# VH-VL binders against L-aspartate semialdehyde sulfurtransferase iron-sulfur subunit, part 9

Target 1, 131 residues: L-aspartate semialdehyde sulfurtransferase iron-sulfur subunit, of Methanocaldococcus jannaschii (q57563)
Amino acid sequence: MRKRVYYWTDSEHINKPVISDTILNTGVKINILKAKVEPQEAFLILELFGSKETIEKALNYLSKFGEVEEISKVIKRDLEKCVHCGCCITQCPINVIYMDEDYNVVFKEEDCVGCKNCLKACPFKAIEIFE

## First folded at step 22 (VH-VL)

Design da3 (from o4 with light chain S31N R53T)
Fold by ESMFold2, look of step 22:
Structure da3 (fold): chain C 131 residues (1-131), chain A 125 residues (1-125), chain B 107 residues (1-107)
Amino acid sequence: as target 1 above (131 residues)
Amino acid sequence: EVQLVESGGGLVRPGRSLRLSCTVSGFTFDDYAMSWVRQAPGKGLEWISFIDDKAYKGTTEYAASVKGRFTISRDDSKNIAYLQMNSLKTEDTAVYYCARDTYGSGYEIDYFDYWGQGTTVTVSS
Amino acid sequence: DIQMTQSPSSLSASVGDRVTITCRASQSISNYLAWYQQKPGKAPKLLIFKASTLQSGVPSRFSGSGSGTVFTLTISSLQPEDFAAYYCQQYNDYPITFGQGTRLEIK
């Protein structure tokens, strides 16, 4: 089985070998899909492999040293509601939202991992979770 | 109304092939993983194959009993899932159900909230 | 592979009875367990998921309990439409496996 999660660790925990300890304590396999590491914090997109019980134990362990968020399957933009205001651009931690040369807001939706930050930022409710 | 309809079953000789279809309606097919589950006469249920939804690029898994012989696929534009069954054996004789996986768990496969009526495959000399 | 074993394999009961069906896993599956009802000649219907969560539209006389390796399905007051086969399913790990089934027959 596999599961993708968004993971944050802060300055309190950034100096701990959390990924290594999680693997050693649970037996889970972890693939790092994206990483953004700064002096005081790290943001990771992780893909965990194992039985669901093993993945659950790994997520519980990770949550002791950071914040875990399950990644939503689908986010999409309603182009009829979008007015290209750009409010969502800074909310994407993996920078899949940007302004092109014609001042249109562009989503690389195929690269999106579903963290939902942009959904709450849009004043016209143009971003939705597809269920 | 959620509806799954299997077709393509029949009588076939060992070593030959059949293709099963599962036509779905009443839900957004692209969002759901699909499985095939079979039931031999007088026996219990056996999961045999799975295909993930569009968001996970349609990855597949197979039970050991059918791996290498069966191929699951989907055509999201037509709302159809397929099971190509090659090198059929008498042990493959069963009712074949298509089943919709539950939505939104974040895992590839869970439990099946809707099932088709089944199509019968008989493999006999 | 995770083997699922149901007991009893068959059971006779009367309308109004309380019945319990047990499902045992060969290794821990946490709460990743579902129950299905199947009437003769019909497809299975989902009753319970996550060991104890009732599927929408399923009568409240059905309940599930357990975690780890031992799970039960209980019907608190048996109705005529409840005479069927019942299957448990684990979804903790590949391959997905079902119990061998329990036939619930009218006395």
Scores: ipSAE 0.487, ipTM 0.800, lowest interface PAE 1.8, mean pLDDT 86
Fold by ESMFold2, fold request of step 23:
Structure da3 (fold): chain C 131 residues (1-131), chain A 125 residues (1-125), chain B 107 residues (1-107)
Amino acid sequence: as target 1 above (131 residues)
Amino acid sequence: EVQLVESGGGLVRPGRSLRLSCTVSGFTFDDYAMSWVRQAPGKGLEWISFIDDKAYKGTTEYAASVKGRFTISRDDSKNIAYLQMNSLKTEDTAVYYCARDTYGSGYEIDYFDYWGQGTTVTVSS
Amino acid sequence: DIQMTQSPSSLSASVGDRVTITCRASQSISNYLAWYQQKPGKAPKLLIFKASTLQSGVPSRFSGSGSGTVFTLTISSLQPEDFAAYYCQQYNDYPITFGQGTRLEIK
């Protein structure tokens, strides 16, 4: 079984080897799809593999040292509300949102991992989540 | 009303192929994963194949008993899931059900809340 | 693979009886267990998921319990329509597996 999650830590837990301890304590396999580490916080996109029981134990362990957010199956953009402002482009940690030659904002939906950063960032609330 | 209708079953010789269809209505097919589950005569249920929804590009899984011989696919524009069954064996004789996976769990597959009535496949010489 | 073993394989009971069916997993599956009812010639119908949560529209005489490796389905007062086959299913890990089934027959 697999599950993708967004994982965030703050300065209290940034210096802990949370990923390696999670693997050692649960036996889960973790692939890091993206990482952004700063002095006060880290943002990761993780893909976990194992039985559901193993994955849930791993997510429970991770949540003790940061915040876990499940990645949704579907993100869609309401083109009637979208004004192509580009605010969401810098919020996508895996760079699936970009501006084309005509200055339209484009979502590469097939590569999207559903982390919801663009939903939170859109000032016109043009981005929808379908779980 | 959620409906799943299987078709395409029949009598076929060992080593031959058959394609099953599952036509769905009453829900947004694009948003749901689908499975095939079979039941041999007088026996229990066996999950055999899974296809994820549109957001996960229709990734697939197979039971070991059918992997390499069966191919699950879907056409979201027509609301149809397919099971292509190649190199059929006598032990593939069963009623084949399509089943809808539970929406929105975050895992590939859970349990099946809606089932079709099944289509019978008989593989014999 | 996670093997699911049901007991008994068959039982006879009367309308109004309380019946318990047991499902045992070969390894822990937490609470990732579902129960299905199947009448002859019909598709299975979901009764219970997450070991103990009733599916919408299922009568309250059905209940489920258990976690880890041992699970039970209980019917508190049998009705004529409850005489069927019952299957447990684990969904903790691939491959998805079902118990071999329990036939509930009228005495």
Scores: ipSAE 0.473, ipTM 0.785, lowest interface PAE 2.0, mean pLDDT 85
Fold by OpenDDE, look of step 22:
Structure da3 (fold): chain C 131 residues (1-131), chain A 125 residues (1-125), chain B 107 residues (1-107)
Amino acid sequence: as target 1 above (131 residues)
Amino acid sequence: EVQLVESGGGLVRPGRSLRLSCTVSGFTFDDYAMSWVRQAPGKGLEWISFIDDKAYKGTTEYAASVKGRFTISRDDSKNIAYLQMNSLKTEDTAVYYCARDTYGSGYEIDYFDYWGQGTTVTVSS
Amino acid sequence: DIQMTQSPSSLSASVGDRVTITCRASQSISNYLAWYQQKPGKAPKLLIFKASTLQSGVPSRFSGSGSGTVFTLTISSLQPEDFAAYYCQQYNDYPITFGQGTRLEIK
């Protein structure tokens, strides 16, 4: 089993080896899909591997040091509502939204992690999340 | 109403191939993972294969007993899940059920809230 | 693999009886356990998930309990339609595994 999550931490915990400790304390395997580390905060996209119980333990452990949010299962763009304004592009943490040569917004759906950033950024409410 | 209907079962000789189909209705197929579970005559249930939904790239998993021989797939446009069974063995004789995995689990299998009526596969020389 | 051991393999009871079936996992599965009912010639029917959550439409006489490695399915007052086979299933990890089943027969 695996699960993708967003993880945020603040300056209080940024200097702690939280990821390593999570692995060592729970037995979960973690793939860091993205890491943005600033002096006072860090944002990570994590992929956790293990049994559901192990993953749950890992998530609980991570939650002690930061905020954890599960990645949504399905995200879709309503093409009828989308005007290809591009507002969602800059909000994508993994850069899977881009504008093609015809100035159409394109989603790399296969790579999407469902972070909801684009949903929040869309002034036309063209993005839907299904859970 | 959620419905799952298996088809494609039959009598085949060892070494032959067979493809099962599971036609679904009553729900958004591409939002759900699917599994195949079989039951040998007079025996218990055995999970054999799982395919995730499109959002999770349709990743597949197999039981050791069928890995390398069976292939699970899906056609979301047709609301059909498939089980391609190659190199069939006598021990593959069973009623094969397709089952819907519960919604909300990504890259993971859950319990099965809906099942088809099953299709019988008999492998015999 | 996680082995699920169900007990008893068979059970005879009468209408109105309280019946308990046990499922034991070879390792902890938290509460990732489901119970199914299967009548002859029919597909399994989901009864309980998450160890203790009753599936919609299932009579309240059915209940599940347990966490970790030991789980139980209880029928508080057996009804004629409850005579069937019952299976537990873990979904904590691959591969998914079922108990060997319990046949509940009329005494």
Scores: ipSAE 0.747, ipTM 0.916, lowest interface PAE 0.5, mean pLDDT 92
Fold by OpenDDE, fold request of step 23:
Structure da3 (fold): chain C 131 residues (1-131), chain A 125 residues (1-125), chain B 107 residues (1-107)
Amino acid sequence: as target 1 above (131 residues)
Amino acid sequence: EVQLVESGGGLVRPGRSLRLSCTVSGFTFDDYAMSWVRQAPGKGLEWISFIDDKAYKGTTEYAASVKGRFTISRDDSKNIAYLQMNSLKTEDTAVYYCARDTYGSGYEIDYFDYWGQGTTVTVSS
Amino acid sequence: DIQMTQSPSSLSASVGDRVTITCRASQSISNYLAWYQQKPGKAPKLLIFKASTLQSGVPSRFSGSGSGTVFTLTISSLQPEDFAAYYCQQYNDYPITFGQGTRLEIK
């Protein structure tokens, strides 16, 4: 089983090995899809692997040191509205949007984490959110 | 009304192949993961394969008993889930059910809220 | 793999009786357990999920309890239509596994 989540932590926990401690204390495996570390805040996109129970324990553990939000929304692109302008590409935090050799925007929807950045960036409103 | 209808079962010899189909209606197929569960005559239920919805890459999982021989797939445009069964064995004899997984269980199997009527597969020499 | 063991394997009871079926997991599965009812020649029917949540449309006489490794399905007052086989299922981890089943027969 796997689960993707957003994770935020503040300056009080920046110097704490929260991710590694989570792994060691719960047995979960974590893939860090995105990490943005600022002096006062860190933002991570995490992919957790393990049993549902293990993942749940890991999320509970993480919640002690920061905020956790499960990623459940899926972004899809309306190909009829998309003009392949590429505005969404630079807004994707995990680089699942790119331009192919024919200058078409390719969106790996299955890898989307639902951050909604591309939706906000799209001037043609070609991106939709599905619950 | 949610409906799942299995088809493709029959009598085959060991080593042969068979493809089962599960035609669904009454819900948005591509939003749901699907599983195949079989039941040998007079025995219990055995989960054998899972396929996630397209939003979650349509990832697949298999029981050890069928891994390498069976392949689960789906055609969302046709509202059909498939189970390609190769190298069939006598112990594969069972009623095969397709079952709908619960909505929102991306990248993970959940419980099965709707089942088909089942299709019988008999592997005998 | 997580082994699921039901007890008893078979049970005889009368209409109106209180019936309890137990399911034990070889390791903790939290509350990721479902119960199914299966009548002869029919597909399984979901009764309970998340160990204790009643599926929509299922009579209130059915209830589930438990967490970790021990779970129970209870029928408060057995009805004629309740005579069937019952299965527990864990969905905590791959592979998904079922109990061996419990046959509830009329006394």
Scores: ipSAE 0.763, ipTM 0.925, lowest interface PAE 0.5, mean pLDDT 92
Fold by ESMFold2, fold request of step 23:
Structure da3 (fold): chain C 131 residues (1-131), chain A 125 residues (1-125), chain B 107 residues (1-107)
Amino acid sequence: as target 1 above (131 residues)
Amino acid sequence: EVQLVESGGGLVRPGRSLRLSCTVSGFTFDDYAMSWVRQAPGKGLEWISFIDDKAYKGTTEYAASVKGRFTISRDDSKNIAYLQMNSLKTEDTAVYYCARDTYGSGYEIDYFDYWGQGTTVTVSS
Amino acid sequence: DIQMTQSPSSLSASVGDRVTITCRASQSISNYLAWYQQKPGKAPKLLIFKASTLQSGVPSRFSGSGSGTVFTLTISSLQPEDFAAYYCQQYNDYPITFGQGTRLEIK
C-alpha cells in the first residue's frame, strides 16, 4: 500500500534522525520525493510504503517530530478562470506545471501528487482539489 | 445509476487465452480504481487483479495465482476495463466479477462498493 | 499473505433469530475489514466497511464489530431475505483476501 504526505520539521527536531527512526521503529519504507532544507526547518514530500496499519503507525510517529498533511490525488483546473498567468508554476515542488512554447500553462495531471500549493497560489481561484 | 457489465467469458481449452471486458457507466471511470474478483464453482471469492485510476497512472497489482499470465488494463476513453487471461488452466474456471474500488480513500485499494453480475469462464479439455 | 478464516462455515437459523458470524485474520489488520452478502447466482453486495460502518441502504439489523484479528457480523433479527452466503474481506495489505464464506441456511 502507498500514501503521500507533506512533512515539516523544526529546529528542535531537524538534528534528529526522524526518518531513519521511523523506518526502524515501524518497518515502513519511505521514498523522499522532494526536500527543501534550511538551517532551522525542513519541508519534505514523502511516499510511504507498507500495510495500511504500518503506514498509519509511521505517520503517528512522524507527527511527534513535525507536521504531517495528506496529499490529494485529484486536481482539476477551471479553464474558464485560468488566464495562464503562471503564478502556480513556482509553487509546484515537483515541477508538474510549466509554460509551453505558446505561453499556455500546462498541468501534467498524471504526474501530480496533489500538493495543494497551486490552489493556494492561484489569484483567480481556477484550481480545485478533490480529497 | 452505477452499472458494471462484464463480457467475454466462455468455454476454452487449457493453454488458450481469453479477454474479459468490463463496461462501466453512471460514474466518472477515470477517477476510480478497478479490480477483478473471481469465484470458482461452489467456492469463495478470490481477488485477482487491480488497476489504479488516472492520477496514479494506472499502476497494477496481481494475485500470485495469476501473476505473469493475466494482464489488467483500461481504456478511459471507452469506459472499459480489460482482463487478458493467457495460459489458462482448469483452476481458472470461475465466474469473473469486475468491481469498483471506493473513491478518495488515500490508499490505492479498499473495498468494493459496486460489482458487475459476472461472466463465466470454463477451462476444460 | 493475510489469511481470513470465518466461523461457522455454515449455520441453520429461523426467521427472527440473532445470528453471529466470526472472521479471524492471521495477523493484525487494524479495522480494515469489510463484510459482503452474496445471494445464490448473484454478485456480492457490500454490507459493512471499516469493521463497523454500515454501507448506505443496508438495514440496521446488520452490525459489525472488532479490530485487530477478530471481527464479528451480527444480524439482530433474521429476515427471509438474509439467507445467503457472507464473506469478510481484509484490505490492510496486498493481496486483498476474503474469508472462505459462511452459508446461512433456513432451518
Scores: ipSAE 0.494, ipTM 0.798, lowest interface PAE 1.8, mean pLDDT 85

Design da3 (from o4 with light chain S31N R53T)
Fold by OpenDDE, fold request of step 23:
Structure da3 (fold): chain C 131 residues (1-131), chain A 125 residues (1-125), chain B 107 residues (1-107)
Amino acid sequence: as target 1 above (131 residues)
Amino acid sequence: EVQLVESGGGLVRPGRSLRLSCTVSGFTFDDYAMSWVRQAPGKGLEWISFIDDKAYKGTTEYAASVKGRFTISRDDSKNIAYLQMNSLKTEDTAVYYCARDTYGSGYEIDYFDYWGQGTTVTVSS
Amino acid sequence: DIQMTQSPSSLSASVGDRVTITCRASQSISNYLAWYQQKPGKAPKLLIFKASTLQSGVPSRFSGSGSGTVFTLTISSLQPEDFAAYYCQQYNDYPITFGQGTRLEIK
C-alpha cells in the first residue's frame, strides 16, 4: 500500500533526521517527491510505502515532529473546459505540468501527487481531484 | 439491489486460456474497485486479483500464484469486470468469485461487501 | 505474506450455544480484519469488518474483537441458520489473505 502526504517542519525540528528516524522506527519506505528546505521551515511531499499499519505508524511518528496532511492520489483535467492558459503550470510543485510544442497544457498524470495546487489555480475549473 | 454475476467458466486443458466476466448492477460500477477471489474444491478462499476504480487509474494487483498469467480489467461503459486467464494449470481449478471492494480504510483494497454467485473453472487434461 | 490461521478448523455446537472462533495473524495487522460466513454452494457473506464493526443487516448476535495478531468472532446464541463455514481475512497488506476456514456443524 502507499499514501502521499504533505509534511511541514519548523525550526525546532528541521535539523533532526526525522525522515530517517521514521524509516528506522517503523519500517516504512519513503519516497521524497518534493523537498523545500529553508532555514526556519521545511516542506516535503512524501510517498509512504508499506502495510497500512506501517504507514499509519509512520504518519503518527512524523506527526511528533511536524504537521502531516494526506493528499489525493489522482487528478483529472476536463479537456472541454481547459483552454490551455497555463495558469496551473507554475503552481505544480513537482513540475509535472508543462506546455507542449503546440502550446497545449499537458499533465504527466503518472507522476502527479494530487496536491490540488493546479485545481485551485485553474480559472476555468477544468481540473478535478479524486480521493 | 447490488448484484454481481460471474460468467465464462468451463472445462479447459492445461495451457489454455479462459476469460471470465463479472457483470454488475445496482450501483455505480466505476466508483468501486473490484477483486477476484477463487475457491478450490473443498478448500478455502484465495484472493487473486484486484483492480481499482477509475479515480485511481484502474491500478491492478495480483497474487503471486497468478501473476504473469492472469490479467484483471474492467469496462466501465458495460459494467463488467474481466479476468483473463492464460497458461492455465490444474491448480487453477476453482470456483471464481468477483467481489466488490470497499474503501473503509482509505487505501487501495479493503474487504468485500458483495460477492457474485461464482463461476466454475476446471482445468484438466 | 501474512498467514492467517483459524482455530478450530471445525467445531460442533447446538442451537443456543455461545461459539467463539479465533483467527491469528503471522504478524500484526492492526484492526484490518474481516469475517465472512459461507454456506454450502453459496458465496461468502461479509459479517464483520475493521475487526469489530458489524456489517449492516447482520444479526447482533455476531461480534468481532481483537487487534494486532489475535482476533475472535463470537456468536452469542447460535441459531439454526448459523451453521456454515467462517473465514477471516486480513487487508493490512498485499497479498490479501484468508484464514483456512472454520466449519461450524450442528451437534
Scores: ipSAE 0.756, ipTM 0.920, lowest interface PAE 0.5, mean pLDDT 91

